# VHH binders against Profilin-1 (pfn-1): the designs that were tried, part 66

Target 1, 132 residues: Profilin-1 (pfn-1), of Caenorhabditis elegans (q9xw16)
Amino acid sequence: MSGWNAYIDTMTAAAPSIKRCAIVGAADGSVWARTEADNVFKASEEELKTFVALFNDVTQVPAKGADIEGVHYVVPRTEESLIFGKKENTGFFAVKTKSAVLIAVYEGPNEVAAQVRKAVESMQTYLNNAGY

## First folded at step 7 (VHH)

Design z12 (from z10 with V98A G100Y D102G L104G F105S T106F K107L S108T E110Q F111Y E112D; framework vhh_3k1k_2)
Fold by ESMFold2-Fast, scan of step 7:
Structure z12 (fold): chain B 132 residues (1-132), chain A 124 residues (1-124)
Amino acid sequence: as target 1 above (132 residues)
Amino acid sequence: QVQLVESGGALVQPGGSLRLSCAASGFTFSWYAMRWYRQAPGKEREWVAGISKSGSYTSYEDSVKGRFTISRDDARNTVYLQMNSLKPEDTAVYYCAARYYGSGSFLTPQYDYWGQGTQVTVSS
């Protein structure tokens, strides 16, 4: 967990509109690292276990949406390793790597959403190349 | 009190180089991630580069990758932006910003700090 905090730092430096983010285990949703203090990522253990299971079949997610930190998000579409959602002025991007799921919650207009997506996908590529 | 003071902005020819500095005071610099933003006339403020609180990780907006380098010197409480191969499109006021990402208590409020900006003009 301790070493994984460096990746949280990298993501938050890359996209200033990320309000909260986490790196969790793809198999069980266990938290490896998350933003802390006033930016603490607040998802429960049960919620994260349910959320990572969505990556077993992402094609079913747009019909149901997704819950993060007790907030229900509309998911307009998915890609093989990407789930993203919106609720009013908030949103999230979640990507799956070989063994992890990265989740970033942001606040702001569509311009900041594009920046957050780039940051999350860049980290996904880095971790996959590192064998995670 | 808390201050971020940018310097190094100037008029430069296309293809030239500049190094911007941002001197921080009034807070524990080493606990903050540092970022550079820019704002051109009539446009929204745009993120340019970021460096983690540890200094180990950096990130850049696509249009500046390979040309700009962000770095920090915690002994001097300063963040830098080295700008190479400058283009007219880089003309803007450049701002530094600090955000706290500590493992502190949830009772401690987090605030972003911003500087006043330094003007960079790239023109023939």
Scores: ipSAE 0.000, ipTM 0.198, lowest interface PAE 13.7, mean pLDDT 82

Design z13 (framework vhh_7pa5_2)
Fold by ESMFold2-Fast, scan of step 7:
Structure z13 (fold): chain B 132 residues (1-132), chain A 124 residues (1-124)
Amino acid sequence: as target 1 above (132 residues)
Amino acid sequence: QVQLVESGGGMVQPGGSLRLSCAASGFTFSKYWMSWVRRAPGKGPEWVSTISYSGGRTSYADSVKGRFTISRDNAKNTLYLQMNSLKPEDTALYYCAKDYSGLLDSYTPEFDYWGQGTQVTVSS
C-alpha cells in the first residue's frame, strides 16, 4: 500500500457521518494515517498506545471504559476485535486487524452508528485480506 | 412507554443454573437487537450477550461463552438468558436492553437502563 490516506478516504466516503478517523499500528499505536485539516484526529501517541493495548484483553474494557481524544467513552460491550463506545451524541468504533487498529469517531443517533460500524468492519475485512 | 421487565434471578450455588426472562412492551420487539448487560457490586456495566432481531446471530462475552445461551421468542416479545455452570463472579444485577447494531438503544453515559434488573447471586 503506497498511501494509507486512501483507506481513510474510502471509510469516510462509505460513512459520511464519520467526523474523525485514524489507522494506527496495533503494536504501538503509531499513526499510519488520519483525517486531515478541520477533521484532524487529535489523539496523542501516548493515548493511542494505551488504547491499542486494550485489544490485548477486550473483556476488561466494559468495566473501565475507553479514552479517545481526551473523551471518556462508556463501552457497553466488546468483541474479540471490536471495541465501541458512546457518550451522549458522540461515539466510536475501533477494530483490530493483524497489524492495525482502525478508529472512527462519529456524531449522531444510532442509525448513524450502524452505518459507521459497517464501514469500519468492511475496511477491517479488506485490510486483513491485504495482509494487514 | 417502553418497558423491559426482567425476571428469573435468584440465589444458586456454584455450578448451578438459572434462566432469566425479559418481557418487552411498548415497541416492536422483533425489529430490535437485544442484549443482556450485568453490573456487579462496585463495578461498571459489563456486556454479557447480544442476539439479532431474527435470532440468527448471537454473541457472548468471553467470560460467559460456553456457559450462557441467549435466545428470544418474538411471538411472545420475550428475551431469555440460560445460565449454566454459574460461578461466584457471575453475581450481578442483570438488565436486558434494546440494542441497535451493537449499541444499546436504552443505554446512556449515566448507565440508565430500561427495567429494574434481576439479581443473580452465586454463593456457597
Scores: ipSAE 0.000, ipTM 0.167, lowest interface PAE 12.9, mean pLDDT 81

Design z14 (from z13 with D99G S101D G102I L104T D105G S106Y Y107S T108P P109S; framework vhh_7pa5_2)
Fold by ESMFold2-Fast, scan of step 7:
Structure z14 (fold): chain B 132 residues (1-132), chain A 124 residues (1-124)
Amino acid sequence: as target 1 above (132 residues)
Amino acid sequence: QVQLVESGGGMVQPGGSLRLSCAASGFTFSKYWMSWVRRAPGKGPEWVSTISYSGGRTSYADSVKGRFTISRDNAKNTLYLQMNSLKPEDTALYYCAKGYDILTGYSPSEFDYWGQGTQVTVSS
């Protein structure tokens, strides 16, 4: 069985320290899939629309940071299709594909962050190769 | 409706060969990386091989490298696995699946759209 939720499940299996994540439309931030129940991804429609627009000019993001689930993250730097942020023991990685933005929020030390980054970048590669 | 239909399994002696096929329908086959996954009696699923959407990249589990060849025909929406020099350890139910494990480190149990599978038995 497949829907976009299967890709959420795949990412969280690859990096169990992902606390919440979502796959959203790159054009509008519409939610295609997200974690549910006790680990529901709580970003509003307006917040996600604002967030995906950051990929239109990633060079401006480190100066202003990024907001996810009402939490303001410091973004130390960006890469062409990658935005990541940190706030205390929480952080996120977000990657853009042709049609989607993958967002994963995690909690934990640097070893956890590295695992989460690998999971989202691997899914980014898969989706780009699939034409998304 | 997404469907994956495996065929081509059977019984062979050690050293024999089989060619498996997977007929895909209900999705745009040419846009997806595809994999073969197997499940041996009493064991969990094990990733076997993966091929990119264009066929330009392939990868194999260490246990099958040099013996198995994965290929695809996007015009026919069909995935293949050519299995040579078969060993008793290759005895398993073989599934085709959307996606691949080597890129993400996904457990083989988490692959999308497994079909019914086709049985391969290698014995004297």
Scores: ipSAE 0.000, ipTM 0.113, lowest interface PAE 13.8, mean pLDDT 81

Design z15 (from z13 with S101Y L103S L104G D105S S106L Y107F; framework vhh_7pa5_2)
Fold by ESMFold2-Fast, scan of step 7:
Structure z15 (fold): chain B 132 residues (1-132), chain A 124 residues (1-124)
Amino acid sequence: as target 1 above (132 residues)
Amino acid sequence: QVQLVESGGGMVQPGGSLRLSCAASGFTFSKYWMSWVRRAPGKGPEWVSTISYSGGRTSYADSVKGRFTISRDNAKNTLYLQMNSLKPEDTALYYCAKDYYGSGSLFTPEFDYWGQGTQVTVSS
């Protein structure tokens, strides 16, 4: 009974500054769970397919940036399993696990960004340990 | 005007200790993650350590883990780096940096602000 929506609920409870988020398949960008209704994560299937493919070579991403929900973000740097971006007062953190990519979009200053990064990385660790 | 002023560098023998300080002004220090980065002669910059705005989260480069400790005093707008068991490989100019995105194991010149640096030389 515990579906992937429970993980969305856990992340948003841990970091209320997350405006929208999703858990998608690492291989194809298929949505496993996402925020809904007024907080719906609006990325298209084609955009998500393109986005998860960025994890195949993260070193190319800072030169081009990344697109999420039709918004182009500046990506200042990447890590092996982490892409993060910023546009003005809005940003995102995306982390790759064995089978999934978690994407969280937030709005706010560096203090807010730090809280969101912590929540996303904590969930990444949990899912990796669970075999996902 | 944003200012970062590093101090505490010097010459020490291998196995010695130094404490670096960074005095910050011109911004709300308690709302920003802060980092230490270093540049050895003839080499590119290397990230050393990061601390969250509250001090509750810290991270370290593998090369310094267990030897260096990052800390901050938000009431004094000051960042610190306690360096123990220093090695010749730690010889570098050390910079204080305001970290736009918080922690990261990758360093880039795109950190919002840099200090002037303080020289650390470890030699016998």
Scores: ipSAE 0.000, ipTM 0.129, lowest interface PAE 15.7, mean pLDDT 81

Design z16 (framework vhh_7pa5_2)
Fold by ESMFold2-Fast, scan of step 7:
Structure z16 (fold): chain B 132 residues (1-132), chain A 125 residues (1-125)
Amino acid sequence: as target 1 above (132 residues)
Amino acid sequence: QVQLVESGGGMVQPGGSLRLSCAASGFTFSYYSMSWVRRAPGKGPEWVSTISWSGGRTSYADSVKGRFTISRDNAKNTLYLQMNSLKPEDTALYYCAKDLYSGSPFDYTSEFDYWGQGTQVTVSS
């Protein structure tokens, strides 16, 4: 088990509505850790490379949306280090740190989104402070 | 129930300043990003600014960058908007909003759970 799995566990414990999540390299989208078994995060290598490249210019993303696990999400707006989207009863939050991108997919109505965002941004702060 | 009560609007000359407040209740304020949205007479809603749950991240519409500052006090469940160098085109009814994703990038109203009546800002010479 990699040490990075501990961060996945911490984030999912903080927001139980997170269905699947991953920590990937910001430069190449390589998977450092992800949820497994019944909650396996299924994004392809090519999809993740494309996704992390969106952080090079987040202002372009709302016009095109974003793809995660083969699902196309509408992205209503972005922030400097945050991309989020919604597709019916599913949604995601993705944040960039110095070296990583955290991606959390949740399921449920929009009212659960705020707790997921809080968990993802808390982990972003923790990893930045840890030098990642 | 969620309640958002805006205050601090008024009439001001161009170049003046106003500070808006939003008192939030009925939900865990510190869990949610919060936004300010405005509606000018005869126009649709325009997003103005957003602040993250912790206050660590802010974003602004291009029309207000450098002039407006969003902030929050999680201990007091209060959202603020400091508006400097006001222009006639800033005249609008201002609403605070709890973020809610509807999936539509062009429907600011459906993206935000706002329950307030708004506070009127009028900039006139």
Scores: ipSAE 0.000, ipTM 0.181, lowest interface PAE 14.9, mean pLDDT 81

Design z17 (framework vhh_7pa5_2)
Fold by ESMFold2-Fast, scan of step 7:
Structure z17 (fold): chain B 132 residues (1-132), chain A 124 residues (1-124)
Amino acid sequence: as target 1 above (132 residues)
Amino acid sequence: QVQLVESGGGMVQPGGSLRLSCAASGFTFSYYSMSWVRRAPGKGPEWVSTISWSGGRTSYADSVKGRFTISRDNAKNTLYLQMNSLKPEDTALYYCAKSYDYVFGSYTPDFDYWGQGTQVTVSS
C-alpha cells in the first residue's frame, strides 16, 4: 500500500465532482496512486507512459488530442504544465509537478470544470513546494 | 466511520513525563499523516506535532521541540506522543487528528477529524 492514496482522498474531498483520478510518475507514467472500487481509474501503464510524454512538448497536444482510459479527448489548448481536455459532458485536467503528473477526470458543466481545475492546481502547488 | 480515541493523559508535576496514545479506526491509518493538537482552557487549538504516513518524518511546534517525541505503530493503528520535561503551559486537552496534508516541508495542518481528547494537567 502507498501513502500517495492520501493525496487522492484530498483531491476528491476538495472537488467531489472528480469521478476518477490518479497520481503517476512524470518520467515513466508508473501509477503511484489512483481511485479504486466503484471509481477505478482504468488507464493502462502503456497509455500512461504515452500520456506523461505529452508534457515534453505540450504545444503539440491540441493538434492530436489525448487518450485517457481508452477515451480520446479533444485538447483545445495547453499551458506550460497543464493539459486539459473535453469529450461531450466529460473532461479532464492533468498537471505536471517536478516528479509527478496528477490526472483528474470529471463529468459536468463548466462550473464543475473550474472546481476540478482549482483542486488539481492546488495539489500541484503543494507537491511542488514539498519537492515532488 | 472515522474514530480516534485518545488516552494516557493525567496529572503530573513540572518536569514530569506522560505518554499519550491514539487508537484509530474507520480509515486506512498507514495512508495518512497524523497530528497531535492541543487546546488550553479559553484558547484556540495549537498544533503540536505531525508524523508522516510511514513514520519516517516528524515535525514539531517550537514550544515542544526537544521535549516531545511523536511516533506511530501502523500494525496497531496507534499514534503516540511521549512528553518529557512537562511545563505548566503544556496543560491542555490533547487531540489526535487525521491530517489532510500528507507532506512535510511546506506542511500546513488541515484536520478533518479530531478525537474526544485526553486531559493533561501540569501543576505543582
Scores: ipSAE 0.000, ipTM 0.150, lowest interface PAE 13.2, mean pLDDT 82

Design z18 (framework vhh_7pa5_2)
Fold by ESMFold2-Fast, scan of step 7:
Structure z18 (fold): chain B 132 residues (1-132), chain A 124 residues (1-124)
Amino acid sequence: as target 1 above (132 residues)
Amino acid sequence: QVQLVESGGGMVQPGGSLRLSCAASGFTFSYYSMSWVRRAPGKGPEWVSTISWSGGRTSYADSVKGRFTISRDNAKNTLYLQMNSLKPEDTALYYCARDYYSSGYLLTPEFDYWGQGTQVTVSS
């Protein structure tokens, strides 16, 4: 196991409402760490390569949505280095750092979504400050 | 006003089982992840298990994996810990705790409310 699994543990401890998450390379979508076993993050390397490429121009994403774990999400809007989506009772937040993309999938109402977003953005800030 | 009340502790022989319950009130239980934390005599607190707000994600300390199962019933505002194959080393006061994130920083996870605890004693 890589040292990056410690960040997965920190992320899920900070926001236990995260159902599944992963840290992937911003350049190629390669998986650095992910949740496993009953909470395994199931996205393929090809899907992740497509997903991280969305950060090359986030303004185009709301028109077509985004796919994670074979699920198509509606993306209502984007911000620089932030993509989020919703589908029924599920959603995700994805943020880009200098060298990584953090992806967190959750279930629940808007209050849960706000908690997950806060945790993901805090980790983004921490990793950027650490040089990642 | 937030209250967490544990029950179900007791005395049991090694290899036995107990089920702990935690009745929550004064907040929207289904919005919070919940944890069990224990304190053995002469030791500091040890995290045991956490369950996400929906029940979709659980985690366990290495010392209890495969023996303990955390669950929740959001309709009843109740948290559970099923403890199987109990060992003398499991003897402790068991606390129900509500997970909370202060300030929005990821440096130090906090529990903002704890119950009184319920005593579990495993002896021959």
Scores: ipSAE 0.000, ipTM 0.138, lowest interface PAE 14.2, mean pLDDT 82

Design z19 (framework vhh_6fv0_2)
Fold by ESMFold2-Fast, scan of step 7:
Structure z19 (fold): chain B 132 residues (1-132), chain A 124 residues (1-124)
Amino acid sequence: as target 1 above (132 residues)
Amino acid sequence: QVQLQESGGGLVQPGGSLRLSCAASGFTFSRYGMYWVRQAPEKGLEWVSTISWSGSYTYYKDSVKGRFTVSRDNAKNTLYLQMNSLKPEDAAQYYCAKDYTSGLFDSYPEFDYRGQGTQVTVSS
């Protein structure tokens, strides 16, 4: 799964505060690419399947929160194609494209969150324009 | 510049009701979503409710659905939380918080401009 790894590299280069990220199938949560080695994205297949299903009705997510890598995040609000969450000094941004969901987990102060969101949304736009 | 002032907490019996208020200043209240969060003794912050900038959309934690109602008065820069059928597990310090409705990022719970909160106690 070498082709999709280039998009992971692009996002992490654009926002070095991304600790772990993945690109998964929107329909089933299957992993297309993810960070590896010291930055391995550790979400299980079961968890990712549950997570991508949240995009079927994002309005329900703030009431329940979301789980990524076994961590429960508070989700303050959602947009049609965006779920983001916070827990203490860690957070995530997840965006849906036509056929994929991009998930980026970051750690650090709030000032880095804006850069992570920008990187994820830029990639979302690129992939949508590329037909994904 | 941003200031949030909560009020309306108090002691209530199980099954009772309280109405919390949050007076906002230092920003254009009508342009931002607002949140109610709570913290029980020796526990982390817990998300309770959200309301969109217009008031048209509201969301609730599952355990408070049907019992709590969030609302806002943009002309008065005031956020409200109507709490009915209160349970002992609802006892906490309640805070209001400002959203980033522009979609930049979520700064909760590290948001420097949260208010001092209002205490809700539920006892016999």
Scores: ipSAE 0.000, ipTM 0.190, lowest interface PAE 13.4, mean pLDDT 81

Design z2 (from z1 with S100D G101Y S102V L103W L104G D105S T107S; framework vhh_4orz_3)
Fold by ESMFold2-Fast, scan of step 7:
Structure z2 (fold): chain B 132 residues (1-132), chain A 124 residues (1-124)
Amino acid sequence: as target 1 above (132 residues)
Amino acid sequence: EVQLVESGGGLVQAGGSLRLFCAASGFTFSRYWMAWLRQAPGKRREWVALIRSGGYTDYADSVKDRFTISRDNAKNTVSLQMNSLKPEDTAIYFCAAKYDYVWGSYSPSQYDYWGQGTQVTVSS
């Protein structure tokens, strides 16, 4: 049962500036894998259920923002399968595939954000091509 | 049309330095990992250095602390600064690009686009 954990390891290797990340079910927000120990992804099941439902109508998200790990993020804009947010020096990127949502939380400047986005979008492409 | 054009190769004495350049065109440079690979006489191509979109770098153990890779997204250029060169560094050096896939290896088969190479010869 380490299949999805390998995906977490791959994302963090591709962008070492990812502080915490998770792969969750797109339908229900159930956690398939997440970072653990000192960098544990701390979102509750209820918060994740709410979060993945945002992908049902991403056009509403900039008006509301998004909550991850109890932190409210400003969402400046969305794309059909991408939600990203910022809160001071922290931010996140979340992408939806056919059956999963990938969430990566980072801390740092725009160069860090760009690297994290690329890692998450690369994983999204791979998972979609694999049928997930 | 996609092109990667290397320059900066040449003949140097052991202990010397060279800087290689790669000019890229025909694709969205900023979305690609850029790498240098080399092929020594009679050998297969091997990976030397990589710079990801966003600037993070990685190096083969044989060149770590001697070589430095950098990129300029505004100019669509990647460069390789080679210091403390050894005869073992003699090879044709290739610039290569791969889309930002998180899986796969740094092996030559993983790259989408290739330059024609530039010769580096290090004499004893």
Scores: ipSAE 0.000, ipTM 0.101, lowest interface PAE 15.8, mean pLDDT 83

Design z20 (from z19 with D99E T101D S102F G103L L104S F105G D106Y S107T Y108S E110D; framework vhh_6fv0_2)
Fold by ESMFold2-Fast, scan of step 7:
Structure z20 (fold): chain B 132 residues (1-132), chain A 124 residues (1-124)
Amino acid sequence: as target 1 above (132 residues)
Amino acid sequence: QVQLQESGGGLVQPGGSLRLSCAASGFTFSRYGMYWVRQAPEKGLEWVSTISWSGSYTYYKDSVKGRFTVSRDNAKNTLYLQMNSLKPEDAAQYYCAKEYDFLSGYTSPDFDYRGQGTQVTVSS
């Protein structure tokens, strides 16, 4: 029903190695859109609220790691608007825009990871330019 | 200036084949994933296929799996879509897109970097 679902479709088309993803509010972690059915993004509202708060001080994140869908990821480093993590051959990229956080969970080797990162950064640029 | 030029479309009978090409310029082709998207009359843009920058990973819309094959030649800056067993539902204007252009084209009607596309008609 949401226009935001079109952005989920665009991101997964750009990087089909994304297993699950979501667009959530940067202030509160409220879900605007997420993958559903066989690819349902299962993070709870409380977990997402905790996760988006990490962007308030990304320098603290490598020491703590990050939890998504009940899975604890090692976060090797962060950038101002980017948190990414790894757990074996799975991982995630999360980017913050003016009002949203995009989260993409993927599975695969480094080429796949780079493709996913590029897809979420492209969407981040688009949304920021659109005022989101 | 990113430029994409599609070719290879035409009129084909159901069950026929066409090979589409997309010549890219104005960017480092080998660093970007590429996509094929299509738009039928009175309908929105629809994603068809994705290929990674190396060509090692390819993905398809469910309705075209097993019939369409995407490939690329990074030395020639060219993207291809081999279409077999064409159905009337495949009739559309086909466009290639770079990651950013694809995103722009899908979420905004104004996308100058996308080419004019190539028309595919399936009729007897």
Scores: ipSAE 0.005, ipTM 0.199, lowest interface PAE 12.6, mean pLDDT 80

Design z21 (from z19 with T101Y S102G G103S L104E F105S D106L S107F Y108P P109S E110D; framework vhh_6fv0_2)
Fold by ESMFold2-Fast, scan of step 7:
Structure z21 (fold): chain B 132 residues (1-132), chain A 124 residues (1-124)
Amino acid sequence: as target 1 above (132 residues)
Amino acid sequence: QVQLQESGGGLVQPGGSLRLSCAASGFTFSRYGMYWVRQAPEKGLEWVSTISWSGSYTYYKDSVKGRFTVSRDNAKNTLYLQMNSLKPEDAAQYYCAKDYYGSESLFPSDFDYRGQGTQVTVSS
């Protein structure tokens, strides 16, 4: 349980349907930890900088959608600290904490999405309580 | 565990106003988005409004936009719907509903739970 990779491991263990995920800095999109190897999270630093800036005005996001790993997702609605989207059989949940943004990309039906959202929101709560 | 209790409905003339309330218990109200939905005679259940967990973001059915305002008081675990300029087409049983984890839809199939409802009648 050392470093930010332990949190990635915790989320993927809680929701095995997460295909790729990352924990990035809320201010600049800098990667703190991400899945690697066969599940490498492929977003560029510039794409992540653009993505985390969406949390500065989430009201614009449903009209335009969001891009993660070069994939354009339809965003049906946003909440103050939550952006989620879908494209075909894939989707993502992204939540903002005090200092971080957690992004989880999954593949599967709505039952899979529910498990992924729960895992990401549980980690959001944990990190906020830890001061991040 | 989850309980939602609506109130504030009644009979009103066209152009009148009503304020609906929804008292929530059995869950951490401040952590969930909430919905108002309604069931009119001879119509299916339809979505009316959504409010985010913080209250910062609100969304409305086109036909009620500008007339209805959703709000919440997280300290009191209460959801509100202020309805102004009521029309006969607004007559319905109104329900509040709790968002469902991982739902990608704003419609009733995505609700984790909804209450028993409060009736709104608009007649001359």
Scores: ipSAE 0.000, ipTM 0.150, lowest interface PAE 13.1, mean pLDDT 81

Design z22 (framework vhh_6fv0_2)
Fold by ESMFold2-Fast, scan of step 7:
Structure z22 (fold): chain B 132 residues (1-132), chain A 124 residues (1-124)
Amino acid sequence: as target 1 above (132 residues)
Amino acid sequence: QVQLQESGGGLVQPGGSLRLSCAASGFTFSKYYMYWVRQAPEKGLEWVSTISTSGGYTYYKDSVKGRFTVSRDNAKNTLYLQMNSLKPEDAAQYYCATDWSGLYESFTPDFDYRGQGTQVTVSS
C-alpha cells in the first residue's frame, strides 16, 4: 500500500540512522509497508506474527528477548506500548498503535537511539490520532 | 559523574552462593532502572537482570531465573544480586549499569560499564 510507504519515508527522513523499518498489522504481523532495496527489512511473516504477539504481554519479553530479521536482541525492559532492544552497536524500537506496530532498526550510540525513538513515537501519536 | 562500584565477587564451588553489591553515586539512584551484566573471557557483555526504579519489577535472563535475585536499597544507593546454585557457566566479570551516562540520559540501557566490576569464579 503506497500510502503507508509515505510514513516509512517520513520516519527515515526524521532519523537517518534508521537502517530498516516497517509498519505491520498489530493483530497478525502482516506487512503494510517496509524499507526496500539495499535497506530491505527482511523479517519473515512467521517472525513478525510472533513479534507482534509480544505486545499481548510486554512483561514477559525481557526474560526471552526478541527476534527481528533473525537477530536476537536483549530487551532489558519494556513499557506498555514500547519494546526496545539492543545487540552491540545495533538496536530497535517497536511501538504499538491501535491497529499497527512500527519497527525501526538502527545502528549507533545512545545519541542516535534518541532520534530514532523520537521518530517512531511521533509516528505512533500520528497514527493513533488517525484511528490506526 | 556517574560512579558505580561493584563488590562481593570471589571463588565459589558449583552449587555455592555469592551476593554482589553495587554502590552508586553521582545521580538520583531512585529515579533510574538498574542492570546487572556480565562478561566471560572472550565473550561480549551479556545482560543478566533488570530492576525497576522502586524494585516493583524484576527481570532475568532465562538461564539464571530461580537462582539469581536482584534487589535495591534506594536509601543506601545500593544495588544487589543474590546468586544461588552457581554453575561453572556463571563465571564472569559482573558489572552494574544504568540508563544514565553522565552526559546524556539514555533511552536504552548503556551497558558500557562504569567500574572494574567484580569477578565471579566457579571451580569445577
Scores: ipSAE 0.241, ipTM 0.564, lowest interface PAE 3.8, mean pLDDT 84

Design z23 (from z22 with D99E W100Y S101D G102Y L103V Y104W E105G F107S; framework vhh_6fv0_2)
Fold by ESMFold2-Fast, scan of step 7:
Structure z23 (fold): chain B 132 residues (1-132), chain A 124 residues (1-124)
Amino acid sequence: as target 1 above (132 residues)
Amino acid sequence: QVQLQESGGGLVQPGGSLRLSCAASGFTFSKYYMYWVRQAPEKGLEWVSTISTSGGYTYYKDSVKGRFTVSRDNAKNTLYLQMNSLKPEDAAQYYCATEYDYVWGSSTPDFDYRGQGTQVTVSS
């Protein structure tokens, strides 16, 4: 039992281009852990509650996009447990597990996006296998 | 070498229609999601529409839903955007893009994967 901050540290170490990230409750968007200090994840409680509700029907998300940290992202498509978006040279990947949603915001070119996606999907698999 | 060539833009009055085409080469077109994006003067790139590999799934920006229809012809390596009931807000340079480049609302995309675009102007 290392606490949820250890999982944040693991993701940011695996993909250094992650600028900010968080692990939140899938049911209510409550923050379990997030990046702090120079990389503080700034999403409000209300925004996160709205965001996790998007996983109730991911097929509706591309039409409207998604808001994270007061920034509106284009979501060009979704997968069953994955929402990802892009704005300028920034983007995010969000994946749902049994009880959590992992959100990672990144900056950089497409090679960076691929590495960030791999890191969050690896953590998604780990947490699902751990019963979360 | 990925090549994308847009065409079909022009000047129309509000309420008019245009059909855009994107001719693709240098990759296996039928295996990739395709996107339409646009850029108006003094604005960043804006995502407009997505179409899946087979055309079985389509997605649209909320403001164009019901007015725009994306389609593709995999035998001809061509992507289309039918635009009806055009509004002044739709005036922009339109580009097609692939999953290769992950171009979703980026203002600083790599030049190698994009064509010149096709201009749509809506004026009365």
Scores: ipSAE 0.175, ipTM 0.510, lowest interface PAE 4.2, mean pLDDT 83

